VH-VL binders against q8ixk2r445to577. Designs and how they scored, part 198

Target 1, 133 residues: q8ixk2r445to577
Amino acid sequence: FFGMLQNKGLTDYCFDYNPPDENQIVGHQVILYLCHGMGQNQFFEYTSQKEIRYNTHQPEGCIAVEAGMDTLIMHLCEETAPENQKFILQEDGSLFHEQSKKCVQAARKESSDSFVPLLRDCTNSDHQKWFFK
Below, E stands for the ipSAE of ESMFold2; O stands for the ipSAE of OpenDDE; V2 stands for 0.75 times the mean of E and O plus 0.25 times the DockQ between their complexes.

## First folded at step 8 (VH-VL)

Design v71 (framework fv_traxivitug; at its last look DockQ between E and O 0.43; V2 from the best seeds 0.00; counts 0 for: pae E 2.1 > 2)
Fold by OpenDDE, look of step 9:
Structure v71 (fold): chain C 133 residues (1-133), chain A 119 residues (1-119), chain B 107 residues (1-107)
Amino acid sequence: as target 1 above (133 residues)
Amino acid sequence: QVQLVESGGTLVQPGGSLRLSCAASGFTFSKYYMSWVRQAPGKGLEWVAYISSSGSTIYYVDSVRGRFTISRDNAKNSLFLQMNSLRPEDTAVYFCARSYSKGYYFDYWGQGTLVTVSS
Amino acid sequence: QSVLTQPPSVSVAPGKTARITCGGDNIGSKYVHWYQQKPGQAPILVVYYDSDRPSGIPERFSGSNSGNTATLTISRVEAGDEADYYCQVWDSSSDHVFGGGTKVTVL
């Protein structure tokens, strides 16, 4: 699966990654933004290694969850996907992080209609449902 | 500390050309998108152009496309704006601004340099 | 095509709260950023991503964004807060867009 990773509950919101350095893409937080499909910032791939890859120039970035965190951060992809980069995109659309045993949820920022993807306890909320478009 | 210092602003006649410079310091210049934002006297802010860290991605506001050229020299920590075919409506203080990514926002600004286009 | 509408001016007494609005169609679906500019000075980012605050910016500055209105709130206003304030968004169809600016006067 590849393309824009869109939230079901939040119509027209997609995964978005915009590093300040186009040539050094790791270390920043993945956010949610209105789906626009421009450039690589909203283009992701779900791989057979259960990675969510940020589709850009080599080296490729993979979404990771750092220890003790609930945010999604871009790391470099590795030959063998590390445990903190493994996600299961389930049939029901839920995106499950294996290591934390939590689901990726579109969560509202305080005092804002904007959202970020955060790890939360898994529910049947459409805010935890994702699909590629 | 992040510093941006613009230079090159002066009086020029309509149809003339001018090159602005921005000297950056206090951060790794080559890792950031950079932008020019201008402000006509007594008016608001208007984005002019941005350039990616490597220079591979460039965008302009419609009113300057074909006349202005944004460029950078990462080895010299410098941003440039070549302005050709200048018009009176280009009269403004031109700010150099550090951009987050392709310019979602501008986190640091210079003091600006005044460009006056007048006959 | 995106247009951000700000009131031309806002007056506030010292110690009171100033609210500067930025109107736009469905602006709540976009991230809004705010800048402070004093006469003859460079703009300063005071709020970004609707409600985040850069390091060094006092907690008196806060932002919100919902529906068709983003708001910069300055609590316990001081004389030094007198300035022009601009909202700004990035839009895929319009690139970078600034509001017209609001002059905040401290009475």
Scores: ipSAE 0.325, ipTM 0.832, lowest interface PAE 2.1, mean pLDDT 92
Fold by ESMFold2, look of step 9:
Structure v71 (fold): chain C 133 residues (1-133), chain A 119 residues (1-119), chain B 107 residues (1-107)
Amino acid sequence: as target 1 above (133 residues)
Amino acid sequence: QVQLVESGGTLVQPGGSLRLSCAASGFTFSKYYMSWVRQAPGKGLEWVAYISSSGSTIYYVDSVRGRFTISRDNAKNSLFLQMNSLRPEDTAVYFCARSYSKGYYFDYWGQGTLVTVSS
Amino acid sequence: QSVLTQPPSVSVAPGKTARITCGGDNIGSKYVHWYQQKPGQAPILVVYYDSDRPSGIPERFSGSNSGNTATLTISRVEAGDEADYYCQVWDSSSDHVFGGGTKVTVL
């Protein structure tokens, strides 16, 4: 799948990535932002290796979760997808992180009302359901 | 070292025209959205216009639409602002500012160039 | 068009905490960015996405954003923190909007 990755429960919010500069493309957190389709921020690809790729530059970025963390951060993609970069987009829209056995949820960022994708125990909440547009 | 250097600010009469330039160095200019932001003497910041990295998307604040034209030359790492039909309220320091990708915020700013519109 | 309201000034003693507010309708649903500007100089980014700091900005600078108010907090204020501070959002209808600015005086 290709396009903007949207949340079902948090209406009109999309995965968004805007690194600070061209030399810091990796290591920063993925956020949620109102879907707008402008620029390169909100375009992602879900691959046969179960990666979520940030496809707007080379080398490509892949979303990862580091051990013991719940935040989705940008890593470089590798020829064979590392376990921390594997997400299963289920038929019901849930986005399951294989290594942690948790689901991606639209959640509030610490100290703000802003939203970010975070790992949480899997539920049937629409805030854990995602689809490409 | 990232640098943004504005030039072209001067005294001009109302109704006149002026072209500002911003020379960029130390980064890949064609990957960045560029903006002009102005600050009237003793006043706050006002965003004026931006242009996407390719130059295909352009937006202006309402007060300058139809009078100002933003443009860029990616081969020369340069940003421009053509200002026509200048008014006294356009008097300000004009900053060149960059944003990676869509440009929600400005991570580097030039030192600005002063435009004074008066008789 | 969105309006962002900041107090014109805040006074704080050295070593104490300064809090600079930025008010706007439902600003909590938008990411807020903050800039420091010293006299005769260009602004520098000190907080983005409500609460993130660029590399090189001390942990003394922090941010929050909820409801109709975003806040920049400067802990253990130093004389060098004396400056004007601006909040900023992006809005698809009004584009980039800055607050009116707050002069922080360390006294």
Scores: ipSAE 0.572, ipTM 0.883, lowest interface PAE 2.1, mean pLDDT 91
Fold by ESMFold2-Fast, scan of step 8:
Structure v71 (fold): chain C 133 residues (1-133), chain A 119 residues (1-119), chain B 107 residues (1-107)
Amino acid sequence: as target 1 above (133 residues)
Amino acid sequence: QVQLVESGGTLVQPGGSLRLSCAASGFTFSKYYMSWVRQAPGKGLEWVAYISSSGSTIYYVDSVRGRFTISRDNAKNSLFLQMNSLRPEDTAVYFCARSYSKGYYFDYWGQGTLVTVSS
Amino acid sequence: QSVLTQPPSVSVAPGKTARITCGGDNIGSKYVHWYQQKPGQAPILVVYYDSDRPSGIPERFSGSNSGNTATLTISRVEAGDEADYYCQVWDSSSDHVFGGGTKVTVL
């Protein structure tokens, strides 16, 4: 799959990665933002290695979650995907992070009503359901 | 160091035309969205136009659509704004600003160039 | 067209806290970015994505965004913080929209 990764519960919001500049492609948090339909910072690829790749810029980034954290951050892609970069897109639309055994949920940012993808205990909430558009 | 230098601002009569330039250095110009943002004397900031890194996507604020043309030359690290049918309300300092990728915000700005439209 | 409303001016004493508001319908559901502009100078980005800071911006600058109001907070204000401050959002209908600006005076 590839395209804009949209939330079922927040129908106007898509996965979004907009790094600060060309020297900071990795290390920053993935956010959710209004779907604009123009690809670019909202264009992701779901690979056979269960990676969510951001390949708009070089070097290519892969979404990861560091041990003990709940935020999705951009890391450099590896030839063989490490465990912290593997997400199972299940048939019900959930994105299951195997290493943590948690699901990706659209959730509020700390000082904001804006949304970011965070790891949460898996539920049947539409805020945990994702699809490529 | 990142540097953006605008030029071309001058006094022009209503109905006239003017071309602004922005010279970029210190970064890979071809990887950035570029915008023009203007500021009328004593007033606030107003976004005018943007152009994608490749030049394929261009948008304008309604008040300048059909009159202004944004363009870029990645080989020369230059951004341009061709302004036609100028009106007194176009009087402003014009800034060029960069955004990485689509860029929802502007991380670096030039010092601006003043355009005065008056008879 | 979206409209972002800022107070025209805010006065603050050195060492105190300045709060600059940015009002907009459902602005809490949109990311807000903040710029500082000193007289005769280009704007600089001080806060982005509601509460994140660019490298080099002091931690005295912080942001929040909830409901219909986003706020830029400058703690332990210094004379050098005197400037105009602008909020800005992007949305699919209006592209980039700036607030009217707030002049912060440090007395």
Scores: ipSAE 0.669, ipTM 0.896, lowest interface PAE 1.6, mean pLDDT 91
ESMFold2 (binder alone), look of step 9: mean pLDDT 92; pTM 0.938

Design v72 (framework fv_traxivitug)
Fold by ESMFold2-Fast, scan of step 8:
Structure v72 (fold): chain C 133 residues (1-133), chain A 119 residues (1-119), chain B 107 residues (1-107)
Amino acid sequence: as target 1 above (133 residues)
Amino acid sequence: QVQLVESGGTLVQPGGSLRLSCAASGFTFSKYYMSWVRQAPGKGLEWVAYISSSGSTIYYVDSVRGRFTISRDNAKNSLFLQMNSLRPEDTAVYFCARGYSKGYHFDYWGQGTLVTVSS
Amino acid sequence: QSVLTQPPSVSVAPGKTARITCGGDNIGSKYVHWYQQKPGQAPILVVYYDSDRPSGIPERFSGSNSGNTATLTISRVEAGDEADYYCQVWDSSSDHVFGGGTKVTVL
């Protein structure tokens, strides 16, 4: 699958990655932003290795979660996906992070009106359901 | 460590006025949205009003708009609710509640202060 | 104004699972928060943003929110869980709306 990764509960929001420096794509948090349908910063690929790749830039970035953290950060992709970069897109639309055994949820970013994807205990919430369009 | 203490609740006649206070301690009061939430005897929770950290953004539930005024004094770590034109329906325990993020939910509550509006 | 509907009461045996529902039009597109209130006490936050738990709240408390129904689930119920439970959302009209509350009785 590839395209814009949209949230079912937060219906107008998509995965978005817009690093401050376009020439340095790693190390920043993935956010949620209004879906614009233009691809670019909202275009992701789900691979056979269970990666979520940001491949509109080179080198390709892969979403990862550091041990003990709940935020999704952009890392460099590896030839063989490490456990912290594996997300299982399940039939019900949940994104299951294999290493942590948690699901990706659309959540508010602390004292702001911004939204971010965070790891949370898996539930049947629409805010934990995602689809490519 | 976080503590909210309400005061000012008493018996008041219909049409009367009353000011409630909430003293905050154990956190940086000026960084948080604050709310008043009330509960009539034997009834559920009802949000009344909220105020932003700076005091510039204020919202009220329709039933109290124009009668109640929420305010804060960040230098004194205090929240206030000025209640005018009180009605029997305003009888309730009034809770001071701390809003997290932009006040979308309430992570700490005071013990409440009882306001009785009766003749 | 948005209205949140909760059942007035739920009875559950110790060690079993209690489920408290919160019904609202398109509530799955909002974030739901849950509060526990024991007699004579202030409410405490037990679940926020649908399914997150504050520090100090046991993992037996969980939440979900989909379509027109949000649910607070309390697994392995203990006598100390007997309380009134309230759901709450922030509406786009800048209002906070609470459900009517559910009295959970542990028998």
Scores: ipSAE 0.006, ipTM 0.573, lowest interface PAE 10.6, mean pLDDT 85
Fold by OpenDDE, second read of step 9:
Structure v72 (fold): chain C 133 residues (1-133), chain A 119 residues (1-119), chain B 107 residues (1-107)
Amino acid sequence: as target 1 above (133 residues)
Amino acid sequence: QVQLVESGGTLVQPGGSLRLSCAASGFTFSKYYMSWVRQAPGKGLEWVAYISSSGSTIYYVDSVRGRFTISRDNAKNSLFLQMNSLRPEDTAVYFCARGYSKGYHFDYWGQGTLVTVSS
Amino acid sequence: QSVLTQPPSVSVAPGKTARITCGGDNIGSKYVHWYQQKPGQAPILVVYYDSDRPSGIPERFSGSNSGNTATLTISRVEAGDEADYYCQVWDSSSDHVFGGGTKVTVL
């Protein structure tokens, strides 16, 4: 699967990554932004290695969850996907992070009108359901 | 200078098999998505298959799914298309194209190799 | 399932402007890319991301995209611009989708 990773509950919001430096794409938080299709920062790929790859830049980035964190941070992809970069996009649309055993949920950023994907306990909420579009 | 050179295209009978190769040079092959795009004689361009930089993600056009296999060897800067159960409608010039992942356009193309499926 | 519609042909006099349209449902919400292909040659990317131009492509080539129509504009057309031109998008359901192509003839 590849394209825009859109949330079901938070309608019209997609994964979005906009690094401040195109030559240094890692280390920043993935956010949610309105799906616009023409955005340069909304193309992701779900791989057979269970990675969510950010492929608008070279080298490609892969979404990771750092230890003790609940945010999605961009790391470099590796030949073998590390455990903190493995996600399961399930049939029901849930996006499960294997290492943390939590699900990716569309959430409002604290003290902000912006939205971010965060790791939360898995529920049946549409805010934890994702699909590629 | 980016170069893509296809090879392997030839005449084959229906039901036959053929393996196409694409030799890449002038860039870090392992960093780019690659695709095969074909063009039947006198017709337009049709995307056939796509493979991610690592080879971990693969997609096919419906008409070739189950018959064609795209693969790559990053160590050899090579892209492949194994074509089985070939049909006359598979007759085309097959291009290997480098995919620029942003927006999924093809920024470089090979000159193509002709595959003819005919009795 | 996504379909891109191009006119089969466009004729233009030298020095004039050629416009090649690419129609698609809500195509304005997608990146549109354009390729030039001359007989017996490989396609060449001439416009990407609707309006960006690769290095080496003359500024005479420009692109726009809004609503249901993307347009490749070739200003000050030269004989060497005679070719087939294809628009292309990416679609989540259809992956890479090409238009049917437009033959540009320089009169």
Scores: ipSAE 0.000, ipTM 0.612, lowest interface PAE 11.4, mean pLDDT 91

Design v73 (framework fv_traxivitug)
Fold by OpenDDE, second read of step 9:
Structure v73 (fold): chain C 133 residues (1-133), chain A 119 residues (1-119), chain B 107 residues (1-107)
Amino acid sequence: as target 1 above (133 residues)
Amino acid sequence: QVQLVESGGTLVQPGGSLRLSCAASGFTFSKYYMSWVRQAPGKGLEWVAYISSSGSTIYYVDSVRGRFTISRDNAKNSLFLQMNSLRPEDTAVYFCARGYSKGYPFDYWGQGTLVTVSS
Amino acid sequence: QSVLTQPPSVSVAPGKTARITCGGDNIGSKYVHWYQQKPGQAPILVVYYDSDRPSGIPERFSGSNSGNTATLTISRVEAGDEADYYCQVWDSSSDHVFGGGTKVTVL
């Protein structure tokens, strides 16, 4: 699967990543932004290694969750996907983070009207449903 | 090593024309929105115009619409600003700035080129 | 049409915390970016998407945005932090909009 990773509940919002330095793409938070299809900041790939890859630049980035965090941060992809980079995109649209045993939810940023994907306890909320567009 | 280098700024009389250039390097130029942002002496930053990666989408600040034309040559990694009917209030340092997409931050800026419009 | 309002100046002692506000109608619903500009230099992105930090920008720089106010926070202020700081958003009616800028003076 590849393309824009769009949220079902938060209509018209997609995974978005825009690193200031395209040669050093790691260390920043993946956010949600209106799906626009412009540029490459909304292009992601779900791989057979259960990675969510940001492969618009080399080296390729993979979304990771750092210890104790609930945000999605870009790391470098590795030959063997580390545990904190493994996600299961399930048939029902839920995006499950294996290590944390939580689901990725479109959520409002703390004290903000903006949105980010965050790890939360898994529910049947459409805000935890994702699909590639 | 992203670099943006503006050129073309000089002294010009009111009503005159000037063409600014921005040479980009260190990144895939054709993938990014580009903007011109200006700063009058001792004043703040003012966005002037932006152009999409392909050049298909262009917008201007109202005060320059009809007088300024933003364009790009992706093959030459170049951004341009054609300024016609220049006014004294157009006097400013003009920066080219990279934006990934519409509404995204300007993550890299050139050092700017000074345009002075004066009699 | 959107207007971003910044205080003209903020003074802070070394080691203390500076807070620069950016006011705008429902600015919390927009992503706010912050730029640092020193005299004779180009602006530098220091915070983007409200609170994200570019590589190379120290953790002392942080951002928040809610309601009608975005805030750039500079903790443990150093002399080198003295600069003008601009907030910026994108608006559908005005496109890219900058605040008026805030001069941060380190006492």
Scores: ipSAE 0.000, ipTM 0.607, lowest interface PAE 11.1, mean pLDDT 90
Fold by ESMFold2-Fast, scan of step 8:
Parts: sequence; structure tokens; C-alpha cells
Structure v73 (fold): chain C 133 residues (1-133), chain A 119 residues (1-119), chain B 107 residues (1-107)
Amino acid sequence: as target 1 above (133 residues)
Amino acid sequence: QVQLVESGGTLVQPGGSLRLSCAASGFTFSKYYMSWVRQAPGKGLEWVAYISSSGSTIYYVDSVRGRFTISRDNAKNSLFLQMNSLRPEDTAVYFCARGYSKGYPFDYWGQGTLVTVSS
Amino acid sequence: QSVLTQPPSVSVAPGKTARITCGGDNIGSKYVHWYQQKPGQAPILVVYYDSDRPSGIPERFSGSNSGNTATLTISRVEAGDEADYYCQVWDSSSDHVFGGGTKVTVL
């Protein structure tokens, strides 16, 4: 699968990664923003190694979650995907982070209109359901 | 520990030119966006320009476009601002700041260098 | 073109709560960052991405952002919090980054 990774519960919001420039694509948090339909910073690829790749820049970025954290961070892709970069896209649309045993949820900040993807205990919430558009 | 140190600020006559420098230490300079932010005496902060880590992406506030040039030397961990056709309204303390593109904060700032444009 | 509006000043007694607002069209859809600047000093980042705090910033500092108004809240205000506070956003359609600033006086 590839395209814009959209949330079923949070209408019109997509995974979004806007790196500072082509030489600094690592270490920044993945956010959610209004789907613009143009790909680019919202274009992701789900691979056979269960990676969520950001292919806009070279070298390619892969979404990861650092130990003890619940935020999604961009890392460099490796020839063999490490466990912290593996997400299982399930038939119901859940995006399961294998190492932590948690699901990616569209979540708002405490008192803000801004949204971010965070790891949370897996539920049947539409905020944990994702699809490529 | 991140440090940014500006230099070059001085008194310049209207129409003159001046080059500001910023020396960076305590981080991998070549991996960060860098910005210049200014503050006129008794006034607020105004973003002036940014430059990407490679130097290929550069943006200016409208009021300085065509007069100011931001540049960097990654081998020397240095950021520069070449200011031409200076006007009295360019009088300000100029801060070097480490900042990312559109969605990211300016997380570290230098102490600033004062530029006075007057005759 | 984005314009960020802050009150020029806020007065607060020690131990009380100061609230500094930052008004802007659809600012709730943008990420707001807040900076503290003491006289003669460089600004420091106190709140970023609407509500997050950098390491070393006391939990008394918090932020919110919804609709057309972002707010920096300083609870249990101390004399050392007296400073100018600036909000900031980036918008690719505008080069206006900072609000006009709010002088917080602890009386």
C-alpha cells in the first residue's frame, strides 16, 4: 500500500511529515494535518517488512517509536527493519506497533486543535483505524 | 551544550553595507536550519531569514528581500547575514537562532549583536 | 497574511495565574510556540507545539491553542517570571512569525 495515510475517526486528517530540508530528515515527530491530496509530505509507503516509509527524500525515512516513548519519530530506514520500525496494518485498519504491543491513535493535544499520532492501548476506536488514500 | 555567538554589529550610515557573523558550537551545525531574528529598540521580535542545513533553501521576510543575503559555511560552523542598502528601520539587535522550517520552534538563540543605521 | 495579536501588558500578583493570549485567524490549526525574554537577554523557548515544554522549564508554564486564540498560562507566578512573552507561528503564505509581545509585570 502507498499514498496518504488517513484516519477513519478524525475526518480529513493524514500522517504528515515536513522535514526541515533534504539533509535533515531524521529525528522529527510525525504529525497529523489536513489531507491536501497532493502526496509529497503526506505520501507514505507500507512495505513488506512492515515499515511506514517516507520516500520524499533520499535516504528514505522510516517511522519508529523509541523505547519508553509514545510519539512517532522519523528514523533512517535499514536494510533489515528493526523491531521499533515495524507496524502491522491489520484488516480492520488498526496500525499495531509490534515491539510495544500498542496501536497508533489519532490524538489531540490536551487543549489544542492540533493532532498527533500516538501509541495507545489497542481499542476498537475509529481514531485507531487508518487507510491509504 | 549549544552556543550561538553573534558579531559584526556596529553603526552604519543609510545606504551602507554590513556583514554579521554567528559562530555555532555544541551541536552538528551542518544538520540544522539557521535563522536571523531581529528586534528594534523597544519593539518586538521580527523574523528576517532562514537557511536550510545544506544552504539550498533560503527564505527572507519581504522587507529585506533583495537587500539581505543569508549564507553559511558548514566547515567553519558559521552563519552570515550580508546586509546591503541599509535603512534606518533596519536598526535592531540581530539574533542568530537555531530553528527548523515552518512547523518547528527556534530552540536556541544567541545573545544578539546591535546594528544601528543612522547618519 | 497572518497577524498575531497579543495584549501589550499583563499585571499579576505573586502566586496568582497570568494568562497571555495570542490571537490569529485559525491559529488553532497551527502550531504555536512561546518565548520568554528578560531585559537585555536573548529569548528562550518556554512552550512549543501549543502545549509541550522544553527540559528545564517549570510545569507552571502551560499552553493551549483552539479556534482563533492561543494562550500561555503561567500559574503560581514568581518574581522571576517577569519578562516579555512572544507567541510565534509559521505560515508558508505569510512571513509574519511573531506576535507583538506581552510584558508581564509581577507586582
Scores: ipSAE 0.007, ipTM 0.560, lowest interface PAE 12.0, mean pLDDT 84

Design v74 (framework fv_traxivitug)
Fold by ESMFold2-Fast, scan of step 8:
Structure v74 (fold): chain C 133 residues (1-133), chain A 119 residues (1-119), chain B 107 residues (1-107)
Amino acid sequence: as target 1 above (133 residues)
Amino acid sequence: QVQLVESGGTLVQPGGSLRLSCAASGFTFSKYYMSWVRQAPGKGLEWVAYISSSGSTIYYVDSVRGRFTISRDNAKNSLFLQMNSLRPEDTAVYFCARGYSKGYYFDLWGQGTLVTVSS
Amino acid sequence: QSVLTQPPSVSVAPGKTARITCGGDNIGSKYVHWYQQKPGQAPILVVYYDSDRPSGIPERFSGSNSGNTATLTISRVEAGDEADYYCQVWDSSSDHVFGGGTKVTVL
């Protein structure tokens, strides 16, 4: 799949990656932002290796979750996807991170007024359901 | 300790006025959104009014708009509710509540102060 | 959305699971917060942003929010869980809205 990764519950919001420095594409948190339909920072690819790739620039970035964390951050893609970069997009729209046994949820961090995707216990909530548009 | 303490609740006649106060302590009051939430005897919670941390953004429930005024004094760590043209249906316990995450939910509540509007 | 519907009461035996629903048109697009209130006391926050718990709230409390229904689940219910429970959302058209409340009785 390709496109904007949109939330079912937070219906106007999409996965968005806008690093502060365009020459440093990794190490920053993935956010949610109003869907604009123009691709660019909101264009992602879901691969057969269960990766969520950001390929607006080369080399490609892959979304990962660091050990013990709940935030999604951009890492460099590897030839063989490591376990921390694998997300299972299920038929009900849930995005399951198998290594942690948690689901990606549209949420707001207490210290931030922006919406962000976070790992949370799987609850079958609409904020945990995603689709490519 | 972090706490909110309401005061000012009393018996008033219909058409009367009353000013409620809420004293905040144990946290940086000026950084939080604040609300008044009321509860009529034996009934549920009803949000009444909301004020941003700076005081520049204010919202009211329709039933009190034009009659109630929410305000704050950040230097004195105090929140106020000026109630005018009081009606019997305004009878309730009035809670002061701290808004967290830009006011989306309430993580700290006072014990409430009872306002009775009756002849 | 301006109205949240809760059942007026739920009865549950100790050690069993209580489920409290909060109905609202397209409530799955909102974030739902839950409060517990015991007689004569102020409410306390027990679940926020659908499923998160504040420090000090037992893991027995959990939440979900999908479609037109949000649910607060209390597992392994204890006598001390007997209280009124309220759901709440914020939206730009109605500001803060509370449900009518559900009295949980532990029998």
Scores: ipSAE 0.220, ipTM 0.793, lowest interface PAE 4.2, mean pLDDT 88
Fold by OpenDDE, second read of step 9:
Parts: structure tokens; C-alpha cells; sequence
Structure v74 (fold): chain C 133 residues (1-133), chain A 119 residues (1-119), chain B 107 residues (1-107)
């Protein structure tokens, strides 16, 4: 699967990544932004290694969850996907983070009406449903 | 040493033409969207034009469309703004600014170059 | 088209907190970015995506954005914080839009 990773509950919002230095793409938070299909900031790939890969840049980035965190942060992809980079995009649309055993939810950013994907306890909320468009 | 350096700003008569340049260094220029942002004397910032990393996507503020042309040479790490049919209201310091993915925001700015359009 | 409204000026005493507002219809649904500009200098990004802070920017600078108002907060204001501050958004219809700018004076 590849393309824009869109949220079902938060209509018209997609995974978005805009690193301040595109030569150094790691270490920043993945956000949600209106799906626009322009540029490369909303292009992601779900790989056979269960990675959510940001492959518009070299080296390629993979979304990771750092220890004790609930945010999605861009790391470099590795030859063998580390545990904190493994997600299961399930048939029902839920995006399950294996290591934390939590689901990715479209959530309001702190002190903002803007949105970010955050790890939360898995529910049947459409805000935890994702699909590639 | 990541920086942008504008050049080419000068005095020009109304109806005249001018080409601004922006030299980028310290980063992979070809991976960034770029924009020109101008600031009239004593006024605020106004976005003028942006160009995608490859140059395939370009947009202008309405007031300059048809008169200004933004372009880039990634091999030379350079951004350009060709300004034709200049008007007094085009008088401003012109900044080149680095963006990404259509430049939601600008994280790097040049020092600016002053363009004065006056008879 | 989007219009961003900033107060033309804000005065603050050293050590106090300055708040610069950026008003816009449903601006909370957009990401707001903030720039600092001192006389004769290039703008500097101080807050992006509402509340994120670039490396090198003091934590005294913070941002929020909800409803119709985004706010740049400068705590423990220093003399060096005196500058013009601009909010900025991007939307598909008007592309990059800046506020009118706010001159922050440190008393």
C-alpha cells in the first residue's frame, strides 16, 4: 500500500511530514494535514516489513515510536525493521503499533485545533481507522 | 553555513525589468521548495511566488502573475525571479525563502535585496 | 482567501510575558507559523505548526492555535525580543498568507 494515508474519522486529513531539513529528515513529528495530493510530504508506503515508510527522500525514513512517547517520529529505515517501527494496518483500518500495543489515532495537537497521529488505546473509533488513497 | 543570498536588487523605472538571483549553500537545494517573499518599505511580509523542488509546480500572488517569473537552477543552487513591467508598488526588499512540500512555512531566509521602482 | 489580523503593536516590560495574537476565520484548523524580524534583518522562524519550536529558539517562545486565534507567547521577555512578529498560514486557495505583523516593544 502506498499514497496518502488518510484518516476515516477526521475527514480529509492525511499523514504529513515536512522535515525542516530535507537532507536530514529524521527526528521530527509526523502530523496530520489536509489531504492535498501535492508535493511529497503526504506520500507514504506500508511495507512488507510492517513499516510506514517515507520514501520520497534518500535515505528513506520510517515512522517510529520512541520509548515512553505517544507521537510518531521519523527515523531512518533499517535493513531489518526495528520493533518500534512495526505497525499492523489491519483489515478494519486500524493501525496497530506492535511494540506499544496501541493504535494510531487522529488526535488534536496540544494547545491547538490542528491534528497529529498519536498512540492511544485501541478502540472502534473512526479516528483510529486509516486507509491509503 | 546554511544560507541564502539574494542579489540583483536595484533602482529601475516603471515598466522596466529586473532579474533577482538567490544563491543557496549549505544544504541540498534541489530538495526544497523555494519562494520569494517581499516587504515594501515599512510594511509587512508578502509572499510573491513559490516553485517546487523540481520546478514543475509554480504559483504566484495575483498581483504579479503575468509579470513575474520564478525559476530555479538546481545545478547551480540558484533561484531566480524575473520581474517585468515593474510598478512602483513592486518596490520592496525581496527575500528568497526555503520551504518544503510546497513550503507550508519558511525555515530559512536570505538577507533580502532591495528593488526600487521609481521614475 | 485568508486574512490574518495582528495587533499593530504590543508593549511588554522585561521579564514579563508578551502575547501576540493572529486572528483568522477558523484559523485553528490551519497550522500557523511565526517569524521574528528585527530591523534590517531577515525574518527568523520562531514557531511552526502552531507550537513547534525550531532548534536554537528559546523555549520562552511558544505557540498555540485554536478557534479563530493563534497566539505567539514570549515569556520572560528580554530586550533582544524587541522585533516585528508575523504569523503565517498556507491554504490551497491563497497559498502563503502573512499577518500584518506586530511590533513588540520592550519597555
Amino acid sequence: as target 1 above (133 residues)
Amino acid sequence: QVQLVESGGTLVQPGGSLRLSCAASGFTFSKYYMSWVRQAPGKGLEWVAYISSSGSTIYYVDSVRGRFTISRDNAKNSLFLQMNSLRPEDTAVYFCARGYSKGYYFDLWGQGTLVTVSS
Amino acid sequence: QSVLTQPPSVSVAPGKTARITCGGDNIGSKYVHWYQQKPGQAPILVVYYDSDRPSGIPERFSGSNSGNTATLTISRVEAGDEADYYCQVWDSSSDHVFGGGTKVTVL
Scores: ipSAE 0.189, ipTM 0.782, lowest interface PAE 2.8, mean pLDDT 92

